# VH-VL binders against Indole-3-glycerol phosphate synthase (trpC): the designs that were tried, part 4

Target 1, 261 residues: Indole-3-glycerol phosphate synthase (trpC), of Aeropyrum pernix (q9y8t7)
Amino acid sequence: MRDSFLQKAIASAKDRTSLLEEIAGNCSPKPGRPSLSSSIREWVYRVGGAVIAEYKRCSPSAGAISTLDPVSYVQATRDASAAYSVLTEPNWFCGSIELIPYFARYKPVLAKDFIVSETQIRIAACMGASAALLIMEALTPRELQELAAAASRYGVEVLVETPDASHAVEASRLAPGSIIGVNSRDLKTLRVDYEAMLREVSKAREQLPGEVILVAESGIDSPDKALKAFKAGAQAILVGTAFMKNPQLREKILAELLQIP

## First folded at step 5 (VH-VL)

Design zk (from z4 with heavy chain S31N; framework fv_zagotenemab)
Fold by ESMFold2-Fast, scan of step 5:
Structure zk (fold): chain C 261 residues (1-261), chain A 123 residues (1-123), chain B 112 residues (1-112)
Amino acid sequence: as target 1 above (261 residues)
Amino acid sequence: EVQLVQSGAEVKKPGESLKISCKGSGYSFTNYWIEWVRQMPGKGLEWMGEIYPGDSDTKYEKNFKGQVTISADKSISTAYLQWSSLKASDTAMYYCARLEDFWSGYPYYFDYWGQGTLVTVSS
Amino acid sequence: EIVLTQSPGTLSLSPGERATLSCRSSQSLVHSNQNTYLHWYQQKPGQAPRLLIYKVSNRFSGIPDRFSGSGSGTDFTLTISRLEPEDFAVYYCSQSTHVPYTFGGGTKVEIK
């Protein structure tokens, strides 16, 4: 078979790492970065759930999503968001590492990219990121362990994205202390599947220690879907496309959370 | 939703050049391979080659390499199949199709097809 | 290249009957990742092909449940449990485990 999109993205990330090393040199993680996990726990304590708002200009499946600039996005979202997820992948998601410093002024930032090297984690931290995404499907178990250890050395938290409960359990075992995300796909259509995500979040919550933060990442585009994800056992939800198209959705989700007895 | 629209039928003479098109809409054009398939009159389907519009990476079936050129213009979501010099044996229906690949666990099937472009080459 | 042999070449059946179509590959279609990339396409006269079944047994979106696929390794079957008038068409199996991607010669399902 030929190379998949994922393999092309990984190859691109390796090339970008070489360029980043040339440009950034030997930078040190920015001091005073707020904790992603602490922010999530605080929001869970106060209102029963946390929202990670994702700034994503385009994606492979959707093409161009929104022309909304970062300033306008932050003004619309910061009061209801526990954190920002910021795409730094430039070729398919229209991201940039230069976006991190702006969002980091307001909330903890999760750097979202195909991370294959500790250099990517270090540079994200230099720019102000509090956490980095590790994609379970893009990494071998050994690579996951090594990158999680590297993140720990730089004071960077890790969110491991997994497709189902069994991978969530394995990821937590391989990278102790990590935040665990569930982003499920329908095996028939291979599209993001909200109902499958709910089932897998519920199964993962049952199997994982209560201290492990679970993030639901699939198909949340309404307050009702957000509430069901929290009830299934997620402490946080990650919302991208829906917020880029309707930033006010965050306020509606928060309002609904506050009404739960 | 997802749609591939091909250019209209062509009638040409041997030795003439030709470029036919396949325009994608309703999805991210740059993140799916576009496949080209030939069907000679009354015969079955033959894979000719493919292009990934995001980086213009191409692959050809060996018998078509050097006989046709596959290209794409991502700014207008259009893929092309081109001949420098047509032969009577190029008379066929030509289909474009989209390959399902990314994020989907590498299923590599042709999920949506264009309506076809009939090319007739005769003297 | 992988050769796909379909049999029979023509099936003459009446509406309501069951159709069973065979596809055999010249070598195993099991990928090193353990998936089998054998697919079925339908082509009606004057129309473009349409995906019916992908990866041996998965129905594509919108495909009626009377269509089913089965098989493993080198031997594959497409079954239409109860033929409808719209099902009279040519059916092609295809593999994408190995480049170049290849198609079988087709089985024509026609009215008796």
Scores: ipSAE 0.000, ipTM 0.447, lowest interface PAE 12.1, mean pLDDT 85

Design zl (from z4 with heavy chain S28T T30D; framework fv_zagotenemab)
Fold by ESMFold2-Fast, scan of step 5:
Structure zl (fold): chain C 261 residues (1-261), chain A 123 residues (1-123), chain B 112 residues (1-112)
Amino acid sequence: as target 1 above (261 residues)
Amino acid sequence: EVQLVQSGAEVKKPGESLKISCKGSGYTFDSYWIEWVRQMPGKGLEWMGEIYPGDSDTKYEKNFKGQVTISADKSISTAYLQWSSLKASDTAMYYCARLEDFWSGYPYYFDYWGQGTLVTVSS
Amino acid sequence: EIVLTQSPGTLSLSPGERATLSCRSSQSLVHSNQNTYLHWYQQKPGQAPRLLIYKVSNRFSGIPDRFSGSGSGTDFTLTISRLEPEDFAVYYCSQSTHVPYTFGGGTKVEIK
């Protein structure tokens, strides 16, 4: 069989990990990093939902999204975001680990990458990240469990990205205490599917313990879609591409989200 | 809008070298395999091989390995198919196509195709 | 390698008629993930192929609902319920369950 995009991304992450090993051996996780889960819970208490604002300059499906600089992005998003999701994958998402320290000054940072090693989690924590993404589809159950345990040793929270409710339940079982994300796809096209995500979020909320934080990913590009995701049972939403492409739309969405009772 | 644009028709003599191109636009070129397909005059479609432009990983159908070279230059979003020494039997229409396999470990389908490059090799 | 056999080689039909095209594989096309990667492409004279149906029965974007695919394992069918003038073309089945990817020999649907 040939390698898929996901397999290529994983192979690239392993190579990058090899290059980072020397640096990671000399650093320790930055102390005093704010909790991602605590920030989400505080925003849910205040206004009924939390926004994780994603800084993503490009992606495979969208190509180049925006050249919006970090300072402008923080200025536009800070007052209505509970956290920042920062892409550190350089080859397909135009990310960099060097972005983490800047965003960490303002909000908890979720390091978003194809994480396949403890070294990636460690270096993210050294840079100031509060949480790391683990992709269910990229890992075996054992790998997920082992990486979640490693994250815990570094004081790093985990957001496990899952494609549907059944995987969300399994991820929560394998990585207790993790934040659970639903990033659903149309099985025919593999495109991000907002309506499928809403259905899977609703199913996951029904099955997961109430204390588990559920994050809706996929296709949230308007205030109405954000509100529907919260209504479906998500405590937080991940929004990125729309905010990166349109600063004016970003301000409008954030203003309306801030007014949630 | 996703597009694959191929280079123009070629008329060559046996023994000559040739390099044809396929330029992608409207998507992240480095993230999708580019497929090469041959169609002999009046015949069906034959898969020749593929390249992942992000790391230049290539796969060839066994009958084309050593007969042709597939390469890519990701800085200009272009894939190439080349011959060091053409034969009359290389006369065919050559298509490039994109493989849709985002977030999957499994083979998918050729969702977008180039318009084709006609290569004629004769005396 | 997987051999795909299409039949008939040629269908001579009039607009408004139903076309049924067969594709048989030398081996099962069911992947270990339970998906079947059998696809149908249409090629009109002088044009590049275009995707019609993917994974047995799913219509690609913009493809009219008169096109439908069915089948399982090794035996697959493309049906065009009522031929329109623009449907007279060569149709290829293709598999991507196994590398190398392979195509059938094609079925030419021509006007009677």
Scores: ipSAE 0.006, ipTM 0.502, lowest interface PAE 10.3, mean pLDDT 85

Design zm (from z4 with heavy chain D57Y; framework fv_zagotenemab)
Fold by ESMFold2-Fast, scan of step 5:
Structure zm (fold): chain C 261 residues (1-261), chain A 123 residues (1-123), chain B 112 residues (1-112)
Amino acid sequence: as target 1 above (261 residues)
Amino acid sequence: EVQLVQSGAEVKKPGESLKISCKGSGYSFTSYWIEWVRQMPGKGLEWMGEIYPGDSYTKYEKNFKGQVTISADKSISTAYLQWSSLKASDTAMYYCARLEDFWSGYPYYFDYWGQGTLVTVSS
Amino acid sequence: EIVLTQSPGTLSLSPGERATLSCRSSQSLVHSNQNTYLHWYQQKPGQAPRLLIYKVSNRFSGIPDRFSGSGSGTDFTLTISRLEPEDFAVYYCSQSTHVPYTFGGGTKVEIK
């Protein structure tokens, strides 16, 4: 592996995992965790699409994203969300593993981190997470298979984040039963690209078995963009915190979801 | 706008210590790598090393490991390059530059550069 | 360590002419993620380097369209379609696919 932000994030994740093991010991996955996939399917059945609301206080590219505390965020988003995506990476995303139990009281939680160890998956489940993010570009095919298998042993669902339809198909093959996310970037700038994501979601939907849940993750910042992502074939969308700060946009998203056939 | 402002020129004697600075402004300092690049008089560019100010993780090119120390103070958005004992061969222009890599959504490139700090070491 | 070899060392041309600069890598610069991290920087006398082209062929913001990059694997080219007076400078290729990041020796584009 080449030296990059990703390599440094992975090294940090290993150090954090060692510290968490020391603090949490040999904990067991919390029983009774709600299923992420079941919640998504219920929202799709009821209103035609699901929203995974992301609590992300900062990021490398965006700096500070949300000034809302977790209580205010839940109060603003609970009625419109099927699940919470919770950043647990502390150094670049201002996350914390201890946020999981708080959000898990209300909705299924997707633990968002640079996950490279089955121990990270186990500890997230101990804290109450229903699902864990596996980043396809951060893992070898063998690592992806092994981590998905480990997640299954802990009763943790997996969302595999992929950059395009080709990788989405391969991820589904390597990690059967996983939820598949499409987070597309412009090939020239590597910046998040909503239009590219729509094309790749549409291609992935055509190629993947109908029972595979697709999540659209790129550039959804309006009700119209959300509706188009669902029509392209995504069952769920991942929406960042800055978007949810606007009460009128939040209300309009719910209205648009109710209108999906 | 994004700016990297470096400290002024230095004239030193062999054996003296030196610490030069690179101050970032107009962006989230802890969200980008700071790269250090040396250019000896009349020569090309040499990568020396980098620091991620968010956690102070450093990486050095082998020829500079042990010769210089890279550090950062995120409270004042400033990165540093320092020598405990300068040598005449350290005479060069030193640039800092900003790197936003894969997970930021950008390629691995040096997008903005400081104006440079000229370090002259002579007896 | 990746060695980047730039040629020619000096290119003497007149304004209005086309400049073609070569950069060759000792190893493939294709990352495992299929991206190629080969970039071009311009340096004028007394000034800091300036990013022109990143990831082989992408122009950085504000860079005129007369600058273009191409290539793959180990062989890369920077083209300036019609030299303007402000384009006479030293050009460096650089790679960030492999650590340590390295620069080519530079090509000086000078007025004839």
Scores: ipSAE 0.000, ipTM 0.409, lowest interface PAE 15.6, mean pLDDT 83

Design zp (from z4 with heavy chain L99H P107R; framework fv_zagotenemab)
Fold by ESMFold2-Fast, scan of step 5:
Structure zp (fold): chain C 261 residues (1-261), chain A 123 residues (1-123), chain B 112 residues (1-112)
Amino acid sequence: as target 1 above (261 residues)
Amino acid sequence: EVQLVQSGAEVKKPGESLKISCKGSGYSFTSYWIEWVRQMPGKGLEWMGEIYPGDSDTKYEKNFKGQVTISADKSISTAYLQWSSLKASDTAMYYCARHEDFWSGYRYYFDYWGQGTLVTVSS
Amino acid sequence: EIVLTQSPGTLSLSPGERATLSCRSSQSLVHSNQNTYLHWYQQKPGQAPRLLIYKVSNRFSGIPDRFSGSGSGTDFTLTISRLEPEDFAVYYCSQSTHVPYTFGGGTKVEIK
């Protein structure tokens, strides 16, 4: 047996955080950061759904995704996006914490990384992030609770990423007030599974309190798939690779939402 | 497009040192294990060992441990297989391949392979 | 280590015929996570191996549907339903449930 990719990513995150503490010192969260949850709720009220547009240059499964620069990406996506998800993991996702200030000028920013320490949340907030990703599968229940509490002390919202409805319900209980994401995988291939995600989103919506924001994260690459995710009970969708390759997709999703009576 | 490109054929004498390479492109090099596989002339495939370039973690098949060294330079997306002292029995085709160690570690198949490096060691 | 025994060593057939290749493991290949890490690779003369089937029965991208894998535990089969001229090659089974990863000795599918 050997260590999983997740364990390697976690170890890398700890090393990066130790170095950043040495350099950054005792910074404080940037004031005036817009709320991720408020933006999602505003978009749901206006058009029936919210889009979190993810800026990622590469990923392990796809390799290099796009050379599209942040300025061009914002120009193409801003008008139909409630928020930006910004990869800050540098080794596998070609991310950088330094991208956060640029995107934060325009929309709430979700810092997307393997977050295992309070320091990562604080530094993201210092750079202007409104929210931080916590991956339920990467954390023990106690670690999830402690990191969510730390985020709250810094005025940072939390999106807890879960693989299914039962974990979504548990995550909401362990981290009250958090946004809940569903990112489902096929058990045989471990590839992102859109149909499984739809089933799990529907189950989670039935079990979660109505005020809990639910985000669908798997395999959305067309307006039809986006509409089905909203109909399943998600208030927001998180779209990465598809927008990096085809930024015009976000306008098509908005146009379809506006056609619903 | 995912590619693994290996260094060219080598002709060596017993006792000489050798280092061959496998360069990955079109994917995140530090996110995949690089596998080394030997095929002696007219024979089947033998797994030699692997490296995770993100932290240089290595595993070896016991018959190759101490006989070869596997390393990687992530700054140039290249993995290496090296011998300090070659033997005639090292004459073989050497392949590199990759596999994805994803989350829980459920993906353990060699999806893309290099073209191979032929090493000939003659006395 | 896990020993994989392939049979037959050589299979002589004509295009259009069905090929059935066997791979037997010295131990169960069921992982503690309930997945079975038995894979099939094709190698043509002068070329690198190519992944055909992973985890017993899943076709890799671009592999024609005439290739199928089946089996469980210790006994596995690769089937080629109707041989095409391009299918004459050596086929290897491999396991990655246990370290060290191992390969079978190969089955050569040759034209009659």
Scores: ipSAE 0.000, ipTM 0.407, lowest interface PAE 16.1, mean pLDDT 85

Design zr (from z4 with light chain N33Y Q34E; framework fv_zagotenemab)
Fold by ESMFold2-Fast, scan of step 5:
Structure zr (fold): chain C 261 residues (1-261), chain A 123 residues (1-123), chain B 112 residues (1-112)
Amino acid sequence: as target 1 above (261 residues)
Amino acid sequence: EVQLVQSGAEVKKPGESLKISCKGSGYSFTSYWIEWVRQMPGKGLEWMGEIYPGDSDTKYEKNFKGQVTISADKSISTAYLQWSSLKASDTAMYYCARLEDFWSGYPYYFDYWGQGTLVTVSS
Amino acid sequence: EIVLTQSPGTLSLSPGERATLSCRSSQSLVHSYENTYLHWYQQKPGQAPRLLIYKVSNRFSGIPDRFSGSGSGTDFTLTISRLEPEDFAVYYCSQSTHVPYTFGGGTKVEIK
């Protein structure tokens, strides 16, 4: 069997965990971190939806996305973002754990990485992260449950990324209190698919308890697509590449939301 | 935007060594397997093997294992196919291609191909 | 090793005609999510192969809708509904269900 990208990313994360343990020692989660879920709920109350703006400099499929520095990105996105998603994976996404403290000055930070150990969660919290990403497809059910429990002990919220509604329901059962993300792929091509995500978000909203925050994560690159995701039942959207290339898109999405009664 | 650019044609004698290259751009080179495919004159396509440039993990088709070496230098986004001692039977067009299998782990298809490197081994 | 057998070896047709190309596998290519990893590549004289159809029936980006793939298990077909001058080429089926990845012997679609 040959290793996929995901399997190699997981192996790399395990190696990085050992290095992080040596460097960071017994650091404690930074006190006073703002809640990701509270920020999302506040933005939903104020304007009908929340935007999680993702800072990522590169990705496997796109290569280099943007040379925009963190200061310029925050300046362009701060006023209408509920939170920042910050890539900390260094090998494929050009991320860094050291980016977290800067973004955490302004908004709750979601640490975005292939998280396979509680050490990664603890150190993200030490740097100021309010939440950590758990990728359901990268973890066994037991691993998901154990990592969610570890996050809770460190006062770190969890966003569980799922490919469809049935996984979203299972994730919510395995990790109660978690924010649930839907990042759907077409089952035949396995490529990220906005329409598939929209259908799965709608199905997940019907099946999940009303208090569970649902995040739409696939292919949102216009105000119309953002509005349809909110209408389907998502409380928040996570937007990466489109904001890195056009940060002003965020203002257009906010303007559209303010027109909804 | 994805491109694979291969080195130029080579004319060699039996027993000589050769190393041809495939340079990727427009994507993260270390995140996709690079495939090597041979096409002998007037014949079809033969898969030779593959490499994951991120960690240099390799797989070979059995008839090519020990006959060629596949390697990569991730610092310059380049994969290599190398012979220590060429034979006349190595005369062929050699293609590199990218394997699309990114998130799911399933080997999908060869989505982008290099232009090919013609290797001629004679006399 | 999975053997892919293409037929006919050569198909002589005129522009505007329909081309039907066959590919048969020595064993089933169904693997995961009921997916079948059989693909079609086009090679024009002097050029590198180009991906046309992946996973039996999905057109790759930029491929005209006159190209379609069908089949299941071990029997697969590539259909070109109305041949254009640029379609005269050699077509290869390929499987990626099992390593080693293999290609069929090719079907040459030539002008009558």
Scores: ipSAE 0.013, ipTM 0.594, lowest interface PAE 7.0, mean pLDDT 87

